# VH-VL binders against Coiled-coil-helix-coiled-coil-helix domain-containing protein 7 (CHCHD7), part 5

Target 1, 85 residues: Coiled-coil-helix-coiled-coil-helix domain-containing protein 7 (CHCHD7), of Homo sapiens (Human) (q9buk0)
Amino acid sequence: MPSVTQRLRDPDINPCLSESDASTRCLDENNYDRERCSTYFLRYKNCRRFWNSIVMQRRKNGVKPFMPTAAERDEILRAVGNMPY

## First folded at step 7 (VH-VL; framework fv_diridavumab)

Design s32 (from e3 with heavy chain A33S, light chain N32Y)
Fold by ESMFold2-Fast, scan of step 7:
Parts: sequence; structure tokens; C-alpha cells
Structure s32 (fold): chain C 85 residues (1-85), chain A 120 residues (1-120), chain B 111 residues (1-111)
Amino acid sequence: as target 1 above (85 residues)
Amino acid sequence: EVQLVESGAEVKKPGSSVKVSCKASGGTFSDYSISWVRQAPGQGPEWMGMIIPIFGTAKYAQKFQGRVTITADDFAGTVYMELSSLRSEDTAMYYCAREDWSKYYYMDVWGKGTTVTVSS
Amino acid sequence: QSVLTQPPSVSAAPGQKVTISCSGSSSNIGNYYVSWYQQLPGTAPKLLIYDNNKRPSGIPDRFSGSKSGTSATLGITGLQTGDEANYYCGTWDRSLSAGVVFGGGTKLTVL
């Protein structure tokens, strides 16, 4: 069973790893002054919202894994044609 | 409605460590950061640090850096605060409290507190 | 010493009004939102005011907040004996090691 740290760093489990890393880097660079990181937080939230909508669709259709793997997400984004968040 | 459930009272010897837990009851930590705040008898509250479980990142007050560690078991489950190298002046009530991780630090839900007594 | 300065005590009769001040600097109140907490004897602090002047659900409109420059004020009208408590202001401080800071507290006595 992966720890929370292992799950947060696994790209097949965490669809928003780069957005999470950008938010954490912003917090570190700005001594946790959250107002200066609002744009990164919004991008992270939009990323989570997008992939949660895909998970919901997959659950309704019985498609597993519910969270697409990193490779599957690359295919989905390629089909979309641009970054949706 | 969520409440924060803290572990039971502790009596410790100087030089030892204590680990206090904070568990969400009826909710999750995925939209929240968790702060630890202590209050010595007859004193005001003192912020020790916080964790944002979804990012796996923690920030500590300068006074406690090197002695305090805040960890999360999972996003929704349990947050821990471990304080090492205990001294008599660490005798206090220890609270966990939640904030919206993306907003300014105001603490809307508080645990009932865990009494930690450090005595020889 | 606490970074935020509050008067140590304030008192008034039932039905009257009081104000509790909280004084800081540009590194805290001057640039960040202020919250206020009520602590009844033997209990955990309870959020009264957030974002300078907003009340959480369930907090009566007798409690109000304001901020001007580097100072904040908690107002309580229609005082009740159940309002006897310690009151603390809180905010973010961006100084050496940024973090949450609290005022030293004000004990409200309702006589």
C-alpha cells in the first residue's frame, strides 16, 4: 500500500503532479504567502476538476482504471488538441 | 458537519518526544490545511506550524523548527504533530485546527485539544 | 511578547457595547486579513470573525470586525453574561519566518 507521499509522486495516480509541484514551489519561494500563489492554486484546482470529470465519466461507463494512467492521459490530451486547464 | 478528533492526554519525561494525532470525523482534509496551535496554562495561543496534505508540504514556526514535525497519513484521514526534546515549558494544551489551504489563514474548526504534561 | 497588541482586559454591563483593539504593523495586519477568536473557560478557541469583517454561519450580528491601517477592532453590542471569555486576534506575519501570529488576548468581564 503506497504512503500518501508515494501516491502524491506517482504520475499514474496523481494527474496534476506538475501543477502540484508548481504550487509547492510558489509557496516555498514566497514564504507561504498564499495570495502570491493564487494563479498556481487555480491551475491546480482546474486540473483536478478536469480529471475528476474524466473519472466520473469512466465510473459511469465501467471503464477501468477510473483515473487514467499517465500514458492514457497523454492520449486524451492529444485527442482534445490543446490543454483544457 | 466535520469535527476534529485529537488523541488522548500525554504525560512525558523531559528529553522524550510526543506524537499527537488529529482525525477528521465526518469530512476530509482534501480542501484544507491543518495547523497546530498550543496554549500554555494562562497564556495565549501560539502557532507551531501547518501542513497542506494534498501537496505533502509543511511549514513550521521558527521557534519550533528542528523540534516539530507535522505529517499526514492520507488526505482525508489523519494528521500528526510530533514534538521532540521535550522541556517543562512544553507543558500545554495542543490543538489542531483547519483552514482552507488556498486562502488566508483563519481556523474555522478546532479540535478539543490534547493536554501534554512534561514532568520529571 | 506577542507580535499583536491587545488590551489585557475590558469590562462593561449587560446590554452595553465594547470594542477590543488589536495593533500590529505593516508585516502583518497592514497587509493581511484579520480573524478573531472567542475562548470560553475550558474550551477550544471558536472563530468569530474572518477576513476582517465577515461572520461564520451561526455567529450573531452583535459581533463585528473592522480594520484600518495596521489595527483591527472587534465590536460586541448587546453584551450578555455568556460573552465573558478571552478574545484573540490573529493574522499572517511575513517577517523572518512567516507564519500565523496571535494577539496576547483580552479578557472580557460582563458585570
Scores: ipSAE 0.632, ipTM 0.871, lowest interface PAE 1.2, mean pLDDT 88

Design s45 (from e3 with heavy chain S30E Y106F)
Fold by ESMFold2-Fast, scan of step 7:
Structure s45 (fold): chain C 85 residues (1-85), chain A 120 residues (1-120), chain B 111 residues (1-111)
Amino acid sequence: as target 1 above (85 residues)
Amino acid sequence: EVQLVESGAEVKKPGSSVKVSCKASGGTFEDYAISWVRQAPGQGPEWMGMIIPIFGTAKYAQKFQGRVTITADDFAGTVYMELSSLRSEDTAMYYCAREDWSKYYFMDVWGKGTTVTVSS
Amino acid sequence: QSVLTQPPSVSAAPGQKVTISCSGSSSNIGNNYVSWYQQLPGTAPKLLIYDNNKRPSGIPDRFSGSKSGTSATLGITGLQTGDEANYYCGTWDRSLSAGVVFGGGTKLTVL
């Protein structure tokens, strides 16, 4: 299993890197006042929920890898035609 | 239910460092921030800092900046607090406590505490 | 000195009502949610109230919280001997020393 650091930074494992980075930047810029970062936290949670729904669908259908790679996610988003989060 | 299991009591000499662990039993730290709060005998609680494991980021109270380091071992559930340059005033009960990482600051689950005694 | 001010003690008889105040400033209580913690002798603090006035599952409705301006209040009705404990308010402080701050504590004696 990949370490926590590897999971947090690998785009093929973590589908929400940009949202995570935006949340961390907001925390740093607002001296960790979490109330000031609610919009970024919501985007991160929406990102996680979306990709988790894809993972669940793939598990039901026996499609691997369960979490799509970065390239596969680009194709999925193009097929959807809009940003779901 | 989720419990936070802290490491055992420590007796340390002035000038040394102590590292206390906090492990989730029956859950993970994926949805949580973990705070460290100490309480000296007969005194109220004092916040030392917190980590949000999913972001890999920590924030420390000004009083402890430069002496405290809070780290996470794995995604599933161990957090550490290391306090260096110990002095007798650091003798206290040390608690880890859980917060929702994305909400206002309240600690819904607490460890039972680790006694740290600093004596020569 | 604690950043948040609480009375050091309060006392009442079983069945009575008490209120415990917690006073802060605009950088903490005035701009953030308040939580309350109960600490029985020899135990870790236990969350009683969060988000100013909400109770976690398992906390009886005789415990209540409120906030007005830069002050918060914990109310306890129908006092029981088992309520004898220290009570602490807590919140986030947005000042230069940003972080979680606690009140100095109030010892409740039930005589």
Scores: ipSAE 0.600, ipTM 0.859, lowest interface PAE 1.2, mean pLDDT 88

Design s54 (from e1 with heavy chain G50L K103Y)
Fold by ESMFold2-Fast, scan of step 7:
Structure s54 (fold): chain C 85 residues (1-85), chain A 120 residues (1-120), chain B 111 residues (1-111)
Amino acid sequence: as target 1 above (85 residues)
Amino acid sequence: EVQLVESGAEVKKPGSSVKVSCKASGGTFSDYAISWVRQAPGQGPEWMGLIIPIFGTAKYAPKFQGRVTITADDFAGTVYMELSSLRSEDTAMYYCAREDWSYYYYMDVWGKGTTVTVSS
Amino acid sequence: QSVLTQPPSVSAAPGQKVTISCSGSSSNIGNNYVSWYQQLPGTAPKLLIYDNNKRPSGIPDRFSGSKSGTSATLGITGLQTGDEANYYCGTWDRSLSAGVVFGGGTKLTVL
């Protein structure tokens, strides 16, 4: 299995990499005062919830990989037609 | 009920290092930050730092910066705290404690503590 | 780092009411939520109060919290011998050395 660090930085494994990076930058800029980063945290949580719902649907339908690749996610977002998170 | 299980008591010599582990029993750390808090005999609690495993990031109290390292071995399972250059003043009970990763005001579940004794 | 100030001890009889104060500054209590922890002899701290005045599931309503300005108060009514413990307030400090700060603790004796 890939290391935790490798998994956190792989866009095909981590669907919310940009939201994660934005949250981390906010924490660094605000000396870890998490209350000041609530908007970024909410965006990250919404990103996770959306892609987890896709994973659940794919698992039910036997579609692999369960977590869509970065390219597949681009196609899904185009089909949705708006930003779901 | 979710428990935080800490590693066993340690007896260390001055100048050495100690690594204490904290594992979720029946749960995960995906929704949580884990803080490390120590308490010297007869004293109040002292915050050492925290890690947010899902972001892979840690923040340390200035007093411990350079001596403490907090890491996560598993994405959701185990967190470690390593304290180096041990002194007699580091003799304390070391607790891990859980908090929502997006809020820092309270720690809702605590480990039972690991006794670390530093003696010559 | 800033340390929150609590009275070192407080005592009362069973059935009575007690209050424990916690004093800080604008960088901590003044601008942040306060939590309270109970530590029975030989045990880990246990969360009693969070977000100034909220109780976790399982904490009886005889425990209450409040905050005014740079000070917080823990109230305990209907005192029981099982309440003998150390009580600690805690909050985040927003200074440049930001982190969690705790009070020095108050030993409650039930006479």
Scores: ipSAE 0.597, ipTM 0.861, lowest interface PAE 1.1, mean pLDDT 88

Design s62 (from e1 with heavy chain I54L, light chain S35Y)
Fold by ESMFold2-Fast, scan of step 7:
Structure s62 (fold): chain C 85 residues (1-85), chain A 120 residues (1-120), chain B 111 residues (1-111)
Amino acid sequence: as target 1 above (85 residues)
Amino acid sequence: EVQLVESGAEVKKPGSSVKVSCKASGGTFSDYAISWVRQAPGQGPEWMGGIIPLFGTAKYAPKFQGRVTITADDFAGTVYMELSSLRSEDTAMYYCAREDWSKYYYMDVWGKGTTVTVSS
Amino acid sequence: QSVLTQPPSVSAAPGQKVTISCSGSSSNIGNNYVYWYQQLPGTAPKLLIYDNNKRPSGIPDRFSGSKSGTSATLGITGLQTGDEANYYCGTWDRSLSAGVVFGGGTKLTVL
């Protein structure tokens, strides 16, 4: 049972690490003023919603792992051809 | 609708610690920060700190820095607040409350509160 | 001491109007949204006003908020006995050592 911090840092379970890191850096640079970081938070939310839609599709089709690995996500993004979030 | 369910009342001795939990029912912590706010008898609310569970980032009020720890298990939908080195002045009602972490600092859903009594 | 200043009490009769003030500084009210919470005896606080002057679903228009400079005001018209409660303002303080700050509270007695 990994701690919350370890799970959040695992790229195979957190598909939005770069967006998460950008949000955290913004918070640190702006003394946790969330309003100044709203664009980063929006990108993180959109990132999560995109990958959650993939998880739901995989769950419906019996494809495991339900959350794609980091390598699989790279393939999916290349196939999309533009940034979906 | 989303409710925040807090753990039961605690009676503690001075110098000990207390850990209170807050669980989301009918929703998730994915898009929310969770704050801990206490209220001593006859006094106004006092913000202790908050956490954005998905980022693992916590912010503490200066008065509680070093005595309070806020942690989360966002997969289970539970947030914890641990307060150490308890004194009689820590006797209070302890609330968890949620807020949209992206652009809001207002607390739209509150737990019913957990009574913590510190007595010898 | 509370960072935001409220009068400790106000009193009025049913049907009257009251206003409750909340005073801060540039690091809090002057640069951020203000929120108001109602706390009935024995209950948790309830969000009454957000973003200075907006009401959550279910809050009647008898309740209003406003903000000017570093001060905010909660207005209650058509007072009812059920409005007897403590009222707290709150906001974010942008200074290095702050976070969410609350006012000291105003006890509204409906005579």
Scores: ipSAE 0.056, ipTM 0.708, lowest interface PAE 5.6, mean pLDDT 83

Design s63 (from e1 with heavy chain I54M, light chain S97Y)
Fold by ESMFold2-Fast, scan of step 7:
Structure s63 (fold): chain C 85 residues (1-85), chain A 120 residues (1-120), chain B 111 residues (1-111)
Amino acid sequence: as target 1 above (85 residues)
Amino acid sequence: EVQLVESGAEVKKPGSSVKVSCKASGGTFSDYAISWVRQAPGQGPEWMGGIIPMFGTAKYAPKFQGRVTITADDFAGTVYMELSSLRSEDTAMYYCAREDWSKYYYMDVWGKGTTVTVSS
Amino acid sequence: QSVLTQPPSVSAAPGQKVTISCSGSSSNIGNNYVSWYQQLPGTAPKLLIYDNNKRPSGIPDRFSGSKSGTSATLGITGLQTGDEANYYCGTWDRSLYAGVVFGGGTKLTVL
């Protein structure tokens, strides 16, 4: 089974990679003080919540892959026309 | 309710290493950080470090930096703490404890503890 | 040694009130939220109070927390024999220890 690091870095698996990276960078810059990174954590959670809603819709409708690929997500975001998280 | 299940008691020789596991039963670590806290006989808790599996990030207490490694092999359910260069003073109960990684530094669910005894 | 200072022991009779103090500095309690943990003999610690004064579900309102400046207090009213335990405060320290720090503990005896 792929390590945690391998799975986290795959853009087809992790739809919120840039938000994850921003959260990690904030922790590194602030000596792991979570209180100073709350805005980045919220953005990451909102990102996961948004894509999970897409996954749930696809699962109900039998559309695969359930998590859109990175390319598919780019098309979805262009169609939405704004950042939903 | 989610429970944290720790591996069994260990008896180790000075200079060796020990690796303790912590598994979520009935849940995942996707929204949680896991801290490792030890308690020597008759003493208070001492934080060793923690990991946020979703970010792959670990932070160690300065006292344990260089001797402790915290990892997650399965970020859906298991984390590990390895302590090297064991001394008799490392004899303690070792707990894993859960935090919401986006909240402020409190541990809402604790494992029952793993006894580690270091003796020749 | 602990970074946060607690009295080593307190005692009171059933039905009485007791307070347990926890003293720190600006690098910990002064700028961060405080938690309290109860540890019954032979068991793991259990969260009693988080974010200075909030109770998890299942914790009776006999337990309360407060924070002022660089100190925190755990209050217990209507003491019961089952409250006999060690109590620990905890918080984040931004300075030298750079992590979670705990008090040395207070043994509550209900006699």
Scores: ipSAE 0.265, ipTM 0.774, lowest interface PAE 3.3, mean pLDDT 85

